# VHH binders against Gamma-interferon-responsive lysosomal thiol protein (GILT), part 7

Target 1, 207 residues: Gamma-interferon-responsive lysosomal thiol protein (GILT), of Arabidopsis thaliana (Mouse-ear cress) (q9sv73)
Amino acid sequence: GKSGKVKLNLYYESLCPGCQEFIVDDLGKIFDYDLYTITDLKLFPFGNAELSDNLTVTCQHGEEECKLNALEACALRTWPDQKSQYSFIRCVESDTKGWESCVKNSGREKAINDCYNGDLSRKLILGYATKTKNLKPPHEYVPWVTLNGKPLDDSVQSTDDLVAQICNAYKGKTTLPKVCNSSASMSKSPERKWKLQVSYANKATNY

## First folded at step 19 (VHH)

Design f1 (from m2 with A103V)
Fold by ESMFold2, last read:
Structure f1 (fold): chain B 207 residues (1-207), chain A 120 residues (1-120)
Amino acid sequence: as target 1 above (207 residues)
Amino acid sequence: QVQLQESGGGLVQPGGSLRLSCAASGFTFSSYWMSWVRQAPGKGLEVVSDINEGGSSTYYADSVRGRFTISRDNAKNTLYLQMNSLKPEDTAVYYCAKDESYVPWEFDYRGPGTQVTVSS
């Protein structure tokens, strides 16, 4: 890629419990300051929503999920940097009922509210729908994670496994972060494995 | 072949004004949202403003609200950004972008950009 950083894409929906846990606990634990220097994190709010032929969106966890996905799409539009984007989305996903305080404390309240309450949020969600529907292979559940465009392989079952895969995939000139040294070895014994409560996709095709 | 060409940048003192233009060709201009994005030194691409197909909806980053105005002339296939009350933090390369993918950090089609420098 042009950046040299490893592309880490998360496809998710805002009210999936597994997505919430991954964003709040796992993504935060694996994504420290040093790992951020070699990783290009992108978040794709849409998940298992349905997009009809007339472009009506129906969300797996109801209308509130559609609204929170749109809010988070607006946040992704508002900040140029992935750290600020992640911090806002982590705030919302930590307490989705309290999302208003995340907006008030963001320093971007007017831009986020204009987007959320206007036609821009829908425009953004249709774009994320297109990106999610064009996944190859199609996603089977959320949270769905790709590394440089490929779904995680079967060996990635923990946060430490993911960090190791990111470290091994990096081909740039920047000195590897210290976390890559502690995560470069694979344990012979099982580590803490993900127990995420995933949400399964429908069987429809993503043409 | 989508073509976008920005113009109107330059060196301006704080408090000054500039008007950016973007000539578009190779697509049906009036069918797409358009955006101005900027890249300050050492920063990623920031969406400055968006405008829908007909120009009835406009959106602004909070850092430029009240100072910048996006507009379009669909008869001339041209996008504009009027920038008033310029500040040193507005220094950046400004890009005109066709908003095809609807993702704020990826623009499939943008011009080569025009430099805006706000300095005493």
Scores: ipSAE 0.663, ipTM 0.864, lowest interface PAE 1.1, mean pLDDT 86
Fold by OpenDDE, last read:
Structure f1 (fold): chain B 207 residues (1-207), chain A 120 residues (1-120)
Amino acid sequence: as target 1 above (207 residues)
Amino acid sequence: QVQLQESGGGLVQPGGSLRLSCAASGFTFSSYWMSWVRQAPGKGLEVVSDINEGGSSTYYADSVRGRFTISRDNAKNTLYLQMNSLKPEDTAVYYCAKDESYVPWEFDYRGPGTQVTVSS
């Protein structure tokens, strides 16, 4: 990430309802409010998947999740910028059954497909596995969000809270986005609290 | 210590060709995936091409597919990028990269880079 920006990581898995909601309805505010100027957003599509000793991946929502995670892993790699990455992931997670259209319209269809159908996707997934499994503390559920390497505290219960946390965490030299100067963004009385249907770690897989 | 050194860049006209080389040392070259990445003026690092440990699998950005070829010689600890039909938009500093993090791609290890300029 760029020096001085707030590091925001999302650990998630495809087909997770809470993950989908967060990605589609909440995470986009990073871009809507120009917070991307002070935030390095990284997405980690692995979630609660399990990696066996023989390096077999078992996803919590079944094989379809594994496929989508791999697809998203490939896509994420193709773009150097977080906006394009997010846009694609949002596209897929908005309608997982329509993922093909996302790939088709991406402008990088061949690269994504080659990665997905080749051994690169496997490599990437294993990488995401490592990143997810090495979290300290371990994630308890997905979506799991870390800010500058730490999970969100209990006081963050809404998008507004998240915005405030990002604003407060920023120590860079560039000008803060307008949203950071608003009373609303700094308020601990959010209009809407998160009610995400999270997927818990170490729970039985749903096949 | 991991060391990477790119060479082969230069100024070429559109349609021209260059062959980049990367000399690697300080690690078991044949055990790692390698990548070529580039950074154009005002843009971020973009993955150009990837190659697996043995060279049997190669991947390309859509923008360079059919024009660029990645290869490696593990006996020589060298990575290559053959660039044909170069375009102005290929102008960038090119890096060979080894990423210890793997995902997301941070490209923790890169050489100093080699400048490729495509201009009439």
Scores: ipSAE 0.877, ipTM 0.945, lowest interface PAE 0.5, mean pLDDT 92

Design f2 (from m2 with A103L)
Fold by ESMFold2, look of step 19:
Structure f2 (fold): chain B 207 residues (1-207), chain A 120 residues (1-120)
Amino acid sequence: as target 1 above (207 residues)
Amino acid sequence: QVQLQESGGGLVQPGGSLRLSCAASGFTFSSYWMSWVRQAPGKGLEVVSDINEGGSSTYYADSVRGRFTISRDNAKNTLYLQMNSLKPEDTAVYYCAKDESYLPWEFDYRGPGTQVTVSS
């Protein structure tokens, strides 16, 4: 079945500029290069949000981020396939103030709006909170990317590096996409280096 | 020990109806959201419908809205899915799930499923 696909998890928040760039530009190559045939992409909208003892969520970039995280959680519930999930989330992350048109044009307006305006979106966000807070090691910033459960190390500094890592990690039966034939050499001399504006997680002060 | 057992699947013609049931035991049924999830051949798990603890909130995939109805009987620890106006696209294994993970790909507590086949 899915055996051998590379597990690519993105832990993010909707108004972090680095998350927006990663989703729009870097993840686009997964689909533009047909890498989705060897990749199991999962998106975890919560990021650096905080969860109080009363289960109130406070988002790092304000209430608008909480709302967009919830909207995107609803989209992840709405579609079974990663390509459709990504297409919607890319729409929102490309222009977050235009998110309503993404919903209207999705073909899933009623399901998304019911989820977003009801108690299901909160239930979903608490689930993503649990997954994000249980990361080992704990995330230090967003976007936080794991490949087969391991955080990306500092040697991954470009989209081309990420593509190469996915290609090299794949151990399944499916024929590799064309980009994998050349991408192994690109990880050593990337033409475009990331300038992601990450958002740092709050840490307790060490004395 | 959580136990979930679906029943009521089968072969039905397009336009027909089926009623799925899920018997639950080993947990306080009325304290949890429940879901119906389906898997068509070669596809991932699709959430068909959700219902909260008391049944006051229900949610549906747009592909089934108006045709399917989720309900629960907390006195009988039973979850239901009434499926009307069935289409070939509804062909799948249907699972009831205790939605403790809150994620669409992590239904850690689900039954073995019941096959629904819509064909003429």
Scores: ipSAE 0.618, ipTM 0.849, lowest interface PAE 1.2, mean pLDDT 86
Fold by OpenDDE, look of step 19:
Structure f2 (fold): chain B 207 residues (1-207), chain A 120 residues (1-120)
Amino acid sequence: as target 1 above (207 residues)
Amino acid sequence: QVQLQESGGGLVQPGGSLRLSCAASGFTFSSYWMSWVRQAPGKGLEVVSDINEGGSSTYYADSVRGRFTISRDNAKNTLYLQMNSLKPEDTAVYYCAKDESYLPWEFDYRGPGTQVTVSS
């Protein structure tokens, strides 16, 4: 099971440049470095969207974001494992205009499309909305990352920092990935600091 | 208290059929989406099928589409899964699940499960 794994949650929205960069360039390290063996990664496609009293969703980047969020929500439900989930989300966020190819090549095209075109996608989005809104503390921007329920510290400014935090946070019994024991493996390429290209939550929102 | 109890599982040969049932109690059954989920050995929990409150909308995993049929009888507080043309890959513990959050990794309530084994 996922017992003992570090809980890593990403709260994001489609068409957010900072989110895209994080998903495509940073989050992949969870799999590249075999951190998925000690990490429970969960993705929340809702971000700074607003939910009205009549349960209408308004997305920060417009209707296209809402559509992509819904699509991704459907895809996330389709796969039980975090690797497949991430792969699909990475595909979409790498080229949002080419999302159709991601669906087509997913091997689960019908399920995703049925969900997306039906009323299930709305249920899923509401679920993500609830989880995003219930964050404590509330998210201030996206991408918003929590480790074991706590937002990342300001000291975390790179993928390497994140990896270190995950490694340090793990208290399970499974063997640590190599990357946790040797920083040398992470030093193959120059460290890239995260760009502060985030999308801030609207002040009018309570989350 | 929410209670879900699956039944109808068993051992079948490839190409065989089973019909799973789920008895629900402790909540207004007709007000909730219901799902069948399964967990195969060494794999994660997979959503097999979803059905809305009234049964007018159904959803299936691609792997089971055309073979499985989800249905519900709200008067009897019962969820069903008709499984036809079963394959070895369908071997798993099947759970009836009540969704509230609809998150893919979180089913608020599920039964103890029923074992389905497809083997020659």
Scores: ipSAE 0.869, ipTM 0.946, lowest interface PAE 0.5, mean pLDDT 92
Fold by ESMFold2, fold request of step 20:
Structure f2 (fold): chain B 207 residues (1-207), chain A 120 residues (1-120)
Amino acid sequence: as target 1 above (207 residues)
Amino acid sequence: QVQLQESGGGLVQPGGSLRLSCAASGFTFSSYWMSWVRQAPGKGLEVVSDINEGGSSTYYADSVRGRFTISRDNAKNTLYLQMNSLKPEDTAVYYCAKDESYLPWEFDYRGPGTQVTVSS
């Protein structure tokens, strides 16, 4: 947007281990470091799911992934602010089998349950499908991260690298978070490289 | 060209009621989900309510549940929001929206909005 904030988009699926780690550990720093003051974080739950010709969704990690993607789409719809959205999604991604307690403790249980159990969740997922399928270049795996519309460069291999990229890309007038003043020292500490287990996009051949 | 025009806003006392209307043209109204979205001063867009093509499914933000009722008249190409038991927290510009994504930044097809102010 118009705020001058850095646009950080995460395209993901709820049961990919790399997505779970990125959401819980790496994205947490956006809020721990107050980077949200210069970052416009957007989450796109769909990942490597597929749409059939009749718009049936098939998720890479099975039906439970489809359900949790839909649940998280409902949460993104329910709250207008990224902090509340992230807090809920982090709860689910920290323990996906405990998702019902995340809903119950959210303060928005009725809205989320109505969306999740009704036809709205499907409508939301189709919207996220369109956004994911229209990526240029197409994503090759998840978690897939874009910064101001461009995929992360292969040289970005740590949370420290991501923080530095966000700090350097910011061109607005809001006072930078303190972490941005020490980003150079973080950039020279490559010992904390990501070991994310990504999930690759693929198509099966028909026989 | 898609056009949406909201009306029915105004100043009302807490506990009062308003009925918002949205006139739609330039598309087959009955083929699309419709939403009411609001923006309070200094806040982002909040989706207040949704309704599917035929009106058989409706959805509400918890902050308005039991107080607001979305409806549509597909013969008149009109979307409605009946707003009862209004609170100062409901003060916002209300937009009628058509968008398949339902993403907050993706409501490209919305009207100019109508101001609702709830104050003594």
Scores: ipSAE 0.634, ipTM 0.852, lowest interface PAE 1.3, mean pLDDT 86
Fold by OpenDDE, fold request of step 20:
Structure f2 (fold): chain B 207 residues (1-207), chain A 120 residues (1-120)
Amino acid sequence: as target 1 above (207 residues)
Amino acid sequence: QVQLQESGGGLVQPGGSLRLSCAASGFTFSSYWMSWVRQAPGKGLEVVSDINEGGSSTYYADSVRGRFTISRDNAKNTLYLQMNSLKPEDTAVYYCAKDESYLPWEFDYRGPGTQVTVSS
């Protein structure tokens, strides 16, 4: 791992409206505000999917979700950097029906397709499943965000709040992004509260 | 104790070739997927190639496809990476990795690595 950076993990699933909104509209601020310099962002495409005893995966939004999760898992493996990873995931989650164009324009088309069509995608999904299932405490819904291994506090209700939390959590030695200098004021008066349509973990298939 | 030891790195000119080897011990080698990953200066770990336990399935990064070949000899507990048509951009420390979680950022077991430098 990257030493000294704030660990930010997003547990999500494709076709989850709240996940899509968060990824497309909110998570991008990590990059817009240069917070990526002090944040280690990891994306976990599995969400509320279930594993049977025979290791069959059932996704909350159906088979199409499973496919997209697998595709995204394959894509995430192709890049060592979180910017490229996020860009691709944002592309797909912005328009899930247009995922093919994301793959074609990724510069990693062959690797992604080979992974997706092969047995590697299955290995990856199981890996993400394990990480998601081992959360402590268990996630209650997606999108589920952890900061340094802990779920976000209830006080974090906006992107500004999240920014503030990241800034405050950073204990590294590198220069703080400019946004962190005004983080206190942002946290007290968030611009927009999250109103995400989350997908709950205890619910059956949502269509 | 899982042990991995890479060898075969060195300095080569562009267009040259190297063959990396990885000696594995401390686990049932033939039961695990193996990977080659590399880290260039200032960059994160990049997956170069993957191979399943039996060697029947192989995967490559787009940047190395057609140039690199991953293989394994389970009888010898050895992983290989044949690198042809090397480019300066291939310069990195190369690691043999035993993948447990298959997550892109977690290679739980790696060797000390072998330096590959491609320069004219």
Scores: ipSAE 0.884, ipTM 0.950, lowest interface PAE 0.5, mean pLDDT 93
Fold by OpenDDE, fold request of step 20:
Structure f2 (fold): chain B 207 residues (1-207), chain A 120 residues (1-120)
Amino acid sequence: as target 1 above (207 residues)
Amino acid sequence: QVQLQESGGGLVQPGGSLRLSCAASGFTFSSYWMSWVRQAPGKGLEVVSDINEGGSSTYYADSVRGRFTISRDNAKNTLYLQMNSLKPEDTAVYYCAKDESYLPWEFDYRGPGTQVTVSS
């Protein structure tokens, strides 16, 4: 199993500028720094969407967001590994208007399209809705990141900070990635502080 | 208590066929989506196929499309996977899974699995 790995969850929504930036520019460091060897990354495409009693989903950025979230939900189901999952999500979120090319180049085109066009996508979205809605504490905005079930501390304000937190949280038996042993990564000021344009949960429509 | 029990696995040559069965009990079988998932050595759990409550909607991984067929008999509380034209790449432990959260990483309700080995 995945025993001992740090649980890293990203709760996000498509068309959220801060989410896009985080996914495209920051989250990739999990793989660049080989942190994926000690991290269990899970992606939750639902964000601040609202689920009505009749199970209708309303997204902050409109119907297009809902469609993209559903597409991404379908894609995430197709791969067993987090790297492939991330690569696809990064592709879509880097150019949401060009999502079709991501699907075509995925190697899983038929499965993704069948899911998206069928009733499976709805089931998946409801699943993500439930997980997002049941967060404790509730998310205040997206992107919302949890480490071992807890939201990131306010002191985490950069990718370097996140790396440090992941390294410190790891209690497994495998060798730590090189980046975790670097004193510079643990003590020096971050090279780039996050300035994400987040989408707040208390707003029905942000954009 | 939810119980799932897979059967029908075995050793076959490439191009061969197997039919997996899953006996379900401890829940209202006809009210849930069901899935077949597999795990190859050193790999994670991969979704092979999904089927809705009534069996009217089926989904397949691209790697098995046209070769595998998922079906269910709700009267018998049984899930099936017909596997034709088997390939060495299909070698894995196959699990019957009850779809609870619909999340790709949460197949908490599975049977013990059945080994499928495709080798010449």
Scores: ipSAE 0.885, ipTM 0.950, lowest interface PAE 0.5, mean pLDDT 93

Design f2 (from m2 with A103L)
Fold by ESMFold2, fold request of step 20:
Structure f2 (fold): chain B 207 residues (1-207), chain A 120 residues (1-120)
Amino acid sequence: as target 1 above (207 residues)
Amino acid sequence: QVQLQESGGGLVQPGGSLRLSCAASGFTFSSYWMSWVRQAPGKGLEVVSDINEGGSSTYYADSVRGRFTISRDNAKNTLYLQMNSLKPEDTAVYYCAKDESYLPWEFDYRGPGTQVTVSS
């Protein structure tokens, strides 16, 4: 809304390798550089999943992706703040086979398990489905990143430039984080040596 | 238009009980999940409890499990929160919420809230 913060939305799916790398490495910059003071981060787990007429969800990387998307949707509901939400999701995305340990060590094990094993997780995923399917323009791949509602220019290939894009987009009244005043941080970073392994919205996956 | 009005807050001693009510109008109450959310001084909004359309499924934050009970009466368009064994850390403004946006951290339709203060 009208908070003045930069609206940063990530639309993703839990078993896409590019999504995992973006979440673990690139998205962490918001918190490492105190950019969260000027950023409104939102995460949308659904990605390239499909919703049938009978409301059956089919995930691009199989049923385990559906389950982990639902788990992460529960985490977004469980914590009130974006830093705690991100910390949990980063844990899962760092080693998806170890997700149960992330839940056990989270301090919110009962709430997350109740959501994950009940009908709340499905309600949340259907909500994320609606948000993802209503993207304009429609997403072409994941990770799909929007800044103030617009897909980032060369969004996957320029993700290392995230600090500069947030700093330059900020139009609010809060004092900018120190990183925004550094000439090195405001220069565009070199392009990534290799591109993220994205997953395309058609039915075939890009490994 | 959607209207939600909370009531039942107040000052209570630790260990005491309160029952919050939320009167709903302007929508088909029985067709929607409802939530109680709270905001403690200096904190963000915490989802305290959720209840599905018919009341057959309920969910609780770990901090209130076993002490608070969410319920609804669809015939009276009313949502309730029974709060027992109250603690000073339960001090907050409590809001009744209808979530149209499907964004779990955003509650587009909520009432003005009711203050609960738990003090020795």
Scores: ipSAE 0.607, ipTM 0.841, lowest interface PAE 1.3, mean pLDDT 85

